# Ledger of designs, part 9: VH-VL binders against Putative hydroxypyruvate isomerase (Gip)

Target 1, 264 residues: Putative hydroxypyruvate isomerase (Gip), of Drosophila melanogaster (Fruit fly) (p36951)
Amino acid sequence: MALKFAANLNFLFTERATSIAERIRLAHQNGFRAVEIPYPEGETSDVVSAVKETGVVVSLVNLAFDKSDDQLRFGSTSVPGSEKLFRSQLDATIDFARQVNCGKIHLTAGLFKGGQESDYTKTYTANLKIAADSLRASKMIGVIEPINKYAVPGYYMNSYSKAAGILADVAADNIQLLADLYHLQHLHGNVSKTLEEYKALIGHFQIAQVPHRHEPDVSGELDYGFVFKALQEFGYDGWIGCEYKPKTTTVEGLGWVSKLGYTL

## First folded at step 12 (VH-VL)

Design K2 (from J2 with heavy chain S105T D109S)
Fold by OpenDDE, fold request of step 14:
Structure K2 (fold): chain C 264 residues (1-264), chain A 126 residues (1-126), chain B 107 residues (1-107)
Amino acid sequence: as target 1 above (264 residues)
Amino acid sequence: EVQLVQSGAEVKKPGSSVKVSCKASGYTFSDYAISWVRQAPGQGLEWMGWIIPYFGNADYAQKFQGRVTITADESTTTAYMELSGLTSDDTAVYYCAREANEYWTGYYSTHDFDYWGQGTTVTVSS
Amino acid sequence: EIVLTQSPDFQSVTPKEKVTITCRASQSIGSRLHWYQQKPDQPPKLLIKYASQSFSGVPSRFSGSGSGTDFTLTINGLEAEDAGTYYCHQSYSLPYTFGPGTKVDIK
């Protein structure tokens, strides 16, 4: 089974392009057939145009964010008191996702900045249930992602076990786990067994080397030659998000694909 | 504390070149883009170009293409802007500015100029 | 390039009055619009980033709004120290561009 890779445009092709639309074009020019993007606030038309122009697949879109709040820019889904905001963001994101035929939304959790964690859990679970219904109606999947504290200090969703518990409570098959191997390694290590343990929950993969978050072929803690084979055995047929910091430049770093025996 | 400290005022003849330095401190120099912006006397702000030190890549406004060179030295955390073929129209205060970016956080960069150098006055006169 | 315009060019205001400055973009730039204050013989200072987010240390009387092509900077209760020139800036695409500026004087 051939692995498929998508360019995460928060991380790739940022050297000379500021708009998401231009990054989409750059990704396409460099052989990518799919991209992951943030919600393009005020830029939706340009992105739609770029997607149509290039024919690239939008494999993942992040939930719309609050531009005016430093806490909420990492998501509102878990933040108590932000339920109304979350619903509006969800609706906006779904509307955009439809326009670009994207079937997967990252439901960003947000930051824990005090109070009772149980309140965040309650809010997160409730909002994910709402999301499940809305996404199902649109034939979409939502994903939640455990993120390590080194990348995003204070991020509420910071554990695979926590994620599993939340997903169990949500009890919706269209809310799944985003397994970013960079975060997984930082949070748990033991990659193979962790993937096996949570296999039934995983609906999306992203990759980066550890600890510096560079390309898979860069020296680091993870043997991606082995890991990619494991993913093939895993049977994952979706797009794998390339969410890494280029060691030199995005384009120069893309040699890892062929080096490891794959294609975009 | 983030600081950008620029080199001193310059007086240049037409046709000559000027190189302005911008010493950055108080943050990870490589991770933040530096833009250069100039302001002619009594006029508005004009973007000239930018560089991301980590990548060493610079881009320029078309108006200055072929005449401006922006570089960065990570070892000294200093950015440079060199402008050649000076004319009286180049008389201005030149600023370096740090661009706020979120390249590696999962949040797309907005590139607002959150910190500025004190400015370098360049006077071109015969 | 994206062209930014501002209105008004100049405004003389009595202290404590409300000041409104508009910035318009030639095309949609989402929220990638920023506001700066510049006083004589000083570099610009960031006031508002990403259309409506106040920069650290900026007084609460400053606020920004808008998205797409139309943006507004508001000063609720102008203080004497707020005299200066205000610029909008877009970072949606290269080349970056600035508005022509709005000069605010105190009566």
Scores: ipSAE 0.773, ipTM 0.889, lowest interface PAE 0.6, mean pLDDT 95
Fold by ESMFold2, fold request of step 14:
Structure K2 (fold): chain C 264 residues (1-264), chain A 126 residues (1-126), chain B 107 residues (1-107)
Amino acid sequence: as target 1 above (264 residues)
Amino acid sequence: EVQLVQSGAEVKKPGSSVKVSCKASGYTFSDYAISWVRQAPGQGLEWMGWIIPYFGNADYAQKFQGRVTITADESTTTAYMELSGLTSDDTAVYYCAREANEYWTGYYSTHDFDYWGQGTTVTVSS
Amino acid sequence: EIVLTQSPDFQSVTPKEKVTITCRASQSIGSRLHWYQQKPDQPPKLLIKYASQSFSGVPSRFSGSGSGTDFTLTINGLEAEDAGTYYCHQSYSLPYTFGPGTKVDIK
């Protein structure tokens, strides 16, 4: 079972284009069959057109969010008092995802800015239950991602143990774990055993090298030759998000694909 | 406090070159693109090109292709614009501007010009 | 290359009245249009980003609207300090382009 790679367009082709629609075209021109994108605020129709033009798969869409509020610019899902906003954002994101045939939405947690963490956990769990129902009605999956403090200081969802506990409380088979191996190494380590421990919960993968978040084949803490073999043994048949900072340019950095024995 | 401070006014002869500097402070220099925009006397704004300091590569408007070079030095947090083959039509105020593109933060960038340098007057005369 | 046009080229307006400036793009640019104010002998200043989002510290009398190809900057209750030239700018595609400007004078 061959691994399938998607370009994360918050990271890749950012040196060559500003709009999501143009980045989709560049990803397609450079051999990517799939992309991951943020909710494309103010550009939804242009992005729908670019997806139809190129035929790329949209493997993941980030939840719409409020960039004007410092606490909410990384998501609303965990933030107490934002429940009405969260529902509006979820509805907008599901509507867009349907138009591009995307079946996965990243339910971004938001920032912990003080107050009681238990209130955030209560809000997060409640909102994820609501999301599970809405997503199931649209035959979609929601994913949650533990993110390390070096990447996003103050991000609420910052632990694999916390994520697993919350998923158990939500008890919905369509709310799953996004395992970004860059964050996993920072937060937990012991990668092969950790992947085995959380295997049943994982619904999406993203990759970058540790510690500088560059291409998988640069010098670093993770042996992606081994890790990719482990993913094949897991039987993962979805798209793997390439969410890394190009060391030089996106295209110059794609040599890792063939070097590690894969194709786009 | 985000600040862009440009080098001083220049008087140049036709056929020569000018190099304008833009010293950035108050933010992570490599995370934001720098654009160069010029304005001839009594005229509108004209985008010349940009650089993303993290990548070190630049892109230019077609009108300036072959005449302009935009560079960035991360160690001094300074961007540069060099324009060669000057003519009287190049007499203008040259601005640097920071783009609102918070790379690697996880949310989508708008790429407006949120902060501008004070401008550098370049006069080309014989 | 995306061409932006603005209208009117010039307005002379009595204080406290409403000013409307339009910008039209030669193709859809979504919401990737921004508005700047330039006072004499000063660099441009960002007023409105992403069609309708007010930049920090901008007076509430300034507002923007539109999407796709047609955009409007509105000044509700013009003040004397608002005299200057207003430019639209698209960030949808390189090369970036500006509108030709709209000069607003106070009567």
Scores: ipSAE 0.620, ipTM 0.835, lowest interface PAE 2.2, mean pLDDT 92
Fold by OpenDDE, look of step 13:
Structure K2 (fold): chain C 264 residues (1-264), chain A 126 residues (1-126), chain B 107 residues (1-107)
Amino acid sequence: as target 1 above (264 residues)
Amino acid sequence: EVQLVQSGAEVKKPGSSVKVSCKASGYTFSDYAISWVRQAPGQGLEWMGWIIPYFGNADYAQKFQGRVTITADESTTTAYMELSGLTSDDTAVYYCAREANEYWTGYYSTHDFDYWGQGTTVTVSS
Amino acid sequence: EIVLTQSPDFQSVTPKEKVTITCRASQSIGSRLHWYQQKPDQPPKLLIKYASQSFSGVPSRFSGSGSGTDFTLTINGLEAEDAGTYYCHQSYSLPYTFGPGTKVDIK
């Protein structure tokens, strides 16, 4: 089974364009058939137009967020007291996702800035249950992502075991795990066995080399020749998010695709 | 404390080049883009280009393409702007500015100019 | 490029009066509009980012509002030290562009 790759537009083409719409066009021009995007605050209409123009698939969209609050800028889903905000953000994100025919939303957890972690867990679980119902009604899937502390210090969702526990409590088949191999390696390594352990929960993949988060073919801790074969054996037929920092430029770095024997 | 300290005033002849430096301190140099903005006497602000020191990419306003080069030296945490083919129209105060941006977090970029250099006056005259 | 316009270009204001400056974008830029204050022989200083977020150290009398194409900077009770030129700036797309500026003098 051929792997499919999507350009994460938080990371790719950022050196040439600032708007998500323009990055979509750049991604398309460079052969991408799918993109992952943040919630395009104030840019929704432009993004819809760009998607229509290019025909690219929006494989993932991040939950809308509050840029004015240091705690909430990485999500509100787990933050106690922000339940109302989360619901509004969820509704906005679902509305947008529908417009671009995106069926997968990254439910960003937010930052843990003190207090009782149990309160965050309670809030997170409750909000994810709400999300599950809303997403189901829209025929969408939500994903949660363990993120390492080096990338996002204080991020609440920072463990695969934590994620598994929460998903078990949520008990919804349309809330799944986003496995970013960059974060996975930083968090505890043992990639192959970890993927096997959490296979039933994983609903999305993203990639970057470790430790510098560059292209897969850059020297690093992960052998992506092996990893991609593992993903093929895994049976994953979804889009794989290319969420890496271009070592030089996005375009120059895209040579990894053919080098490793794949196509966009 | 975040600081951007620029090189001193320059007086140049038409046709020559000028290279202005911007020494950054008080933050992780590689993680924030640096923009260059100039202001002619009595005029408004004009964006020239930017660089992301982390991997050294630069982009320029079309008006200056082929004539401006923006570079960054991570070892000295210094950004540079070189402008060639100078004319009297290039007489201005040149500013470097840090762009408030959390690159590589995967969530958003801001790109407001939160800190500025003191400016470098470049005078082009015969 | 995105063109920004400002209104008015100049105003002379009595201390403690309310000052309103508008900035209009040639196309929608969401909330990616920022305001700067510049005094003579000084670099610009960031006042408001993302249309309505006050930068650190900025007095509470400064506020911003708007989205899409129309934005407003408000000084609620002008102080003598607020004399200067105010610029809006868009970071929606490259090339970055600035408004022409609004000069505010004290009567």
Scores: ipSAE 0.822, ipTM 0.908, lowest interface PAE 0.6, mean pLDDT 95

Design K2 (from J2 with heavy chain S105T D109S)
Fold by ESMFold2, fold request of step 14:
Structure K2 (fold): chain C 264 residues (1-264), chain A 126 residues (1-126), chain B 107 residues (1-107)
Amino acid sequence: as target 1 above (264 residues)
Amino acid sequence: EVQLVQSGAEVKKPGSSVKVSCKASGYTFSDYAISWVRQAPGQGLEWMGWIIPYFGNADYAQKFQGRVTITADESTTTAYMELSGLTSDDTAVYYCAREANEYWTGYYSTHDFDYWGQGTTVTVSS
Amino acid sequence: EIVLTQSPDFQSVTPKEKVTITCRASQSIGSRLHWYQQKPDQPPKLLIKYASQSFSGVPSRFSGSGSGTDFTLTINGLEAEDAGTYYCHQSYSLPYTFGPGTKVDIK
C-alpha cells in the first residue's frame, strides 16, 4: 500500500551529471526504482543501455521536441501547422518508449504565440485523437498536463477545466490527465476537491512543494503528509514523479521520504 | 546580450595564488553553469571545473583538485576561479564560459559553451 | 575520463576548398560533442553544438555530423576568415574534455 516515487531527471541529479544515461545510473545507485525522462534526442542508445543495466522503470517519457523553434521547444501537440512534425515526434517517442518498456508519454502542448486560441484547440484535439490510436496500438497511454504561467509563460494547456473539456472531446480512454500538484496549487488550489473532481481522468502524478518547487517537506503551502494519504485513498498505484528543484543536492534532500512515512 | 567580462592580466610568483573574476550580464546568472577553461602557450584547451550558481556546488578536473576553488556571487553576478600553489606550468590564458544548461525547462540541456569571457593571462615567473 | 582525438593536426587549404576535421571519442558520447573555432589572441567561439546543430550566426558553410564515437566538422568552401584552430568538446560526463585541436591555415 505504499506510494511509489520516480526521479524526474530534468530536475533530480542535475547537480551531479549531464547525460540522461548517467542520471539514470545515479538515480538507481541512490535507491530510485523508477525515473521520468525527456525524449533523449541524440542519446537514445545510451539511455536504453542504462535502463537495461540498472533495471529502473521508465514511468514517463516527454514527447520529442524541437529546441530550434521557441514555440515548439515546449511541445508541438497544440501548434497549428505542426501536424506533420507532431506525427514524426510521436512515432519516434513511441519507438523509444517501447525499447525501455515505458507505457506513458507526456504529450507536451507547446506555446500559444498568437493567432486564434480556437485553432490551437482544434489542432490539439485532432492530434490527441491521432495519438490515442497510435498509443493504443502499443498499449500505451498519453497524458496532458496543465502547467502554470509562472513556470512556462504562454503554455497552451493551462487549466484543469480546459483539459477536461478537451479530454471529453477526444473521447479516448488512453488519453488522461497528468496532475502535477505544484501546478495544480498555482492554477486551481482546493487540492482535495480538485483531485476528487478530476479523479476519473487522472493517470499520473508529480510533486513539488509550493511556492519554490523544492522537496515536499520544506516549508510551504502544501501539507504533503495529508496529500500523500489522500493519494493512497485515491487508489493510485502508479509512480509519482519527483519533479522538484533540490534545495541543496538531490541526495541530501531525500530525507522527506522517510520523514513522511515512505520508502523509495 | 550575454557578456562575460574577466579581470585583467596577472603576473605571479611561484607558490602564490591567483583569483580571476568573471562578471556575467544579459541573462539570469543562477540558471546557467559557468565553466573555467585554460590554455597554456601553444597548447590546447583544458577544462578546470564548473559551478552552477543556483546550487553553489563546484566540480573540478582531477588535475586541479585540491588547488582550484570555483565560487559564484549571486549579488554581483560574478564567478571566481582561484588557483593556488602556482608553478611555471600554470602560465596560461584562463577563460570563463557559460554552459547552455537551461535548468528546469522540461527539455534536455546540451552543455555546450555558448559564450566565453575574453580571457585572463596569468604569467608565473620569478 | 573521456579522451578525444582529432585528425588531422594541421591542414593548409586553398580558399574555396572543403575542409574536413574528425574527432573520435574513447567511448560513446551520444550527440554530446561540440565544435569551436579559435583565432589567435581570441577566445574560442561555438560553431556547432550537439554534433550537428549550428549555433546562431554561424555561416552555413560550417556543418557537423556523427554520433557515438566518430564526429566530423566540415567547412564547405573555406574562406580567408576561417583560418584558425578547431576544437571538439564532449559534454557527456564530467570532467569535460577537449580534443587537441586542428589548425587550419590558408594557402
Scores: ipSAE 0.666, ipTM 0.856, lowest interface PAE 2.0, mean pLDDT 93
Fold by ESMFold2, fold request of step 14:
Structure K2 (fold): chain C 264 residues (1-264), chain A 126 residues (1-126), chain B 107 residues (1-107)
Amino acid sequence: as target 1 above (264 residues)
Amino acid sequence: EVQLVQSGAEVKKPGSSVKVSCKASGYTFSDYAISWVRQAPGQGLEWMGWIIPYFGNADYAQKFQGRVTITADESTTTAYMELSGLTSDDTAVYYCAREANEYWTGYYSTHDFDYWGQGTTVTVSS
Amino acid sequence: EIVLTQSPDFQSVTPKEKVTITCRASQSIGSRLHWYQQKPDQPPKLLIKYASQSFSGVPSRFSGSGSGTDFTLTINGLEAEDAGTYYCHQSYSLPYTFGPGTKVDIK
C-alpha cells in the first residue's frame, strides 16, 4: 500500500556526479533503494559493480540510444528503416538489464521527422511485437511513454489514446504504458479519471511537478498529497520514478518525501 | 554558433586577485556546465573547477580550494573565475570550456569539453 | 583523484605515417576518456569523445579506442597540420584530470 520511490539518474544527483555508477552510489548514500537509468553506454561493467556494491534496485532502464543521429537519439522504436538498429539496441539493453536484475525497459519511440505517420505506426507496432517476444523470454516487460512537446519536440509517442490503440494492436501483456504524471498533465490533464481510464495498461509511474518539472511539493498544478493517495488506491506496488529537476540540489529537495507522509 | 569569449590579458602583483570572465553565446547557458582549465607556460592542462549555472553550485580541485571562486550570471550568460593570493606559480593561460552535458534529455551525457574560450593570459610579476 | 599517464611524451613523425598515443587511467573510467589537440598558442580542440566517438568536423584519420584503463588515439596518415600536443581527459569523476600531453612534430 505504501508508495516506493526510485531516483531517476538523468535528473537526480546530476549536480554532484557525472558517471552513472557514481550517481548510483550517491542515491544509495541518500536513502534511495531504487534507481532509473539510461542504458549506460560505455560503462556497463562499472554500473553492474555499483549496483552489486550498493544493493539498489534498478527499476527501469532506457533503451540504448544512437546519439550520432538526431532522429534516433530519443529512441529507434518507431523510426522506419532502423529495424536492425532497434533489434541490436534491444538485445544490448536486455543483456545489461539481466546483469542488474532490471525487469523493465523503456522502449523509447524516437522522433517523427517527416514522411507518413502511418509508416511510423507500422514500424512501431511491428517492433513492439518483436520486443514483446524478446522481453518475455527474459521475464521482462517493456513500457512506452507518451511525452509532451515541451520536453521532446517531435517525439512520436505523444498521446495516451495513440498509446492505447497501439497497445491493443500489439496485444502483448508485457508491453505496457509508462504514466509520467508530468507528461500526463501536459498531454491530457484530469489526472484521477485518466489514471482510472488507463489502469489496465499502466505498468510504471514517474513524477514531477507541473509546469517547471521540480519536486512534487513545490507550487504548481498538481497536488501530490492528493495524487499519491490516488496512486495508493490504484494498487500499484512497483517503483515510482522521481524524474524531476532539483530546484536547488537533489538532497536539499528530498524533504517532500517525509512532508507528504512517505519514506524512501 | 557556440562561442565562449574571455576577458583580456592581465598583469598582477603577487598577493593580489584576478577575476576572469567567460561570456557564452549560441546555446542555453543554464543547460551546460562551465569548467575552468589553466596552463602554465610550457606545461600541461590543469582542471581548476566547474559550475553548473542551473544549480549555481561550484566544485573545485583540491589544489585550489580556498583560493578559487567560480560563479555564473544567468542574466549576462557569463561565468567568472576568481583566484586569490596570487604567486608566480599562478602565471598561466586560463581557459573556460563548455561541457557536453545536456541535462533533461533522457540519455547519458559524455561530459567532454566541446567548446573552449580563447584563453586569458595572467602574468604574476612584481 | 584519477591519474592519467600518456605515452610517449614526444614523437617526431614523417608525414603520412601512423601515430599512436596511449593513455592509461589509474582506475576504470569506463569510456569516459576524451582526446584534445592543442596547436601552439591556441586553445585545445576536441577530437575524440567517449573513447571512440569522433567530434563533428574531425578528419577521419583520427580515431580512438579502448575502455576501462587503457586508451589509444590513432592518427592514420599524419598530415602537416596535425603537429601539436595531444591530451587525454577523464570525465568519470571530479576532479577532472588530464594526461600530461604528447607532443607530435613533423619531421
Scores: ipSAE 0.696, ipTM 0.863, lowest interface PAE 1.8, mean pLDDT 93
Fold by OpenDDE, fold request of step 14:
Structure K2 (fold): chain C 264 residues (1-264), chain A 126 residues (1-126), chain B 107 residues (1-107)
Amino acid sequence: as target 1 above (264 residues)
Amino acid sequence: EVQLVQSGAEVKKPGSSVKVSCKASGYTFSDYAISWVRQAPGQGLEWMGWIIPYFGNADYAQKFQGRVTITADESTTTAYMELSGLTSDDTAVYYCAREANEYWTGYYSTHDFDYWGQGTTVTVSS
Amino acid sequence: EIVLTQSPDFQSVTPKEKVTITCRASQSIGSRLHWYQQKPDQPPKLLIKYASQSFSGVPSRFSGSGSGTDFTLTINGLEAEDAGTYYCHQSYSLPYTFGPGTKVDIK
């Protein structure tokens, strides 16, 4: 099974372009057939146009976010009292995703800023159930992502076991796990066995080297030659998000693809 | 504390070049873009160009293309703006400004100018 | 390039009154609009980022609103120290551009 790679445009092609639309074009020019994007607040039409122009697949869209709140900028899904906001963000994101024919949405959890974690869990579970219904109606999948504390301090969804528990309670087959190998390594390590353990829940992959989050071929804790083969054996047929910090420039760093024996 | 400290005032002849420095401190220099903005006497603000030290890339406003060079030295955490072919129209206060760029967070970089240098007055006269 | 306009160009205001400054973009820029205050012989200072988010240390009397093409800076209860020129700035695309500025004087 050939691996498919998507450019995460929060991380890649940021050197020369500020808009998501231009980054889409850059990704396309450099051979990417798919992209991952944030919710493009205020520039949805431009992104739609760029997607149509280039023909790239939008493989993942992040949930719309609140730019004005420090707690909510990483998501509202788990934050008690933000249920109404979440619903609005969900609707907006689904509407946009539909326009670009994206079938997968990252349901960002938000930050834990104190109080009872059980309240966040309750809120998160309830909102994910709502999301499941809305996404099902649009034939979409939602994904949740465990994120390590070095990347996002205080992020509520910070473990695979927690994620598994949440998903079990949500009990919807269209809410799945986003396995970012960068976060997985930081959180738990034991990559192969962890992937095996949570295989049935995983619906999306992202990659970056550890600990500095660079390209897969950069020296680090993960042997991506081995890891990519493992992913091929895993049977994952979706797009793998390239969510890494270019060590030099995005374009120069893309040499890892051919170096490791793959193509975009 | 984030600080941008610029070099001192310059008096230049027409046709000459000026190079202004901007010493940054109090943050990770490489991870934030720096823009250069100038302001002619009694006039508004004009963006000249920017650089992302981490990448070493610079982009310029078309008006200054071919005449301005923006560079960054990570070892000294200093950005530079060099403007050549000076005329009286280039008489202005030149500012460096840090862009609020949270690169590598998975979210938008807004590129607002959250911190400014004190400005460098460049006077071009015969 | 994206052109920003501001209104009004100038206004003289009595202390404690409400001040409203408008910035309009030639095309949609989402929320990528920022406001600065500049006093004589000083560099600009950031007031509002991303249309409505107050920068650290900025008094609560300053607020921003708007999206797309129309944006507003509001000063609820002008103070004497608020005299200066206010600029909007877009970071939606290169080249970055500024509005022409709005000068606010105190009566």
Scores: ipSAE 0.856, ipTM 0.920, lowest interface PAE 0.5, mean pLDDT 95

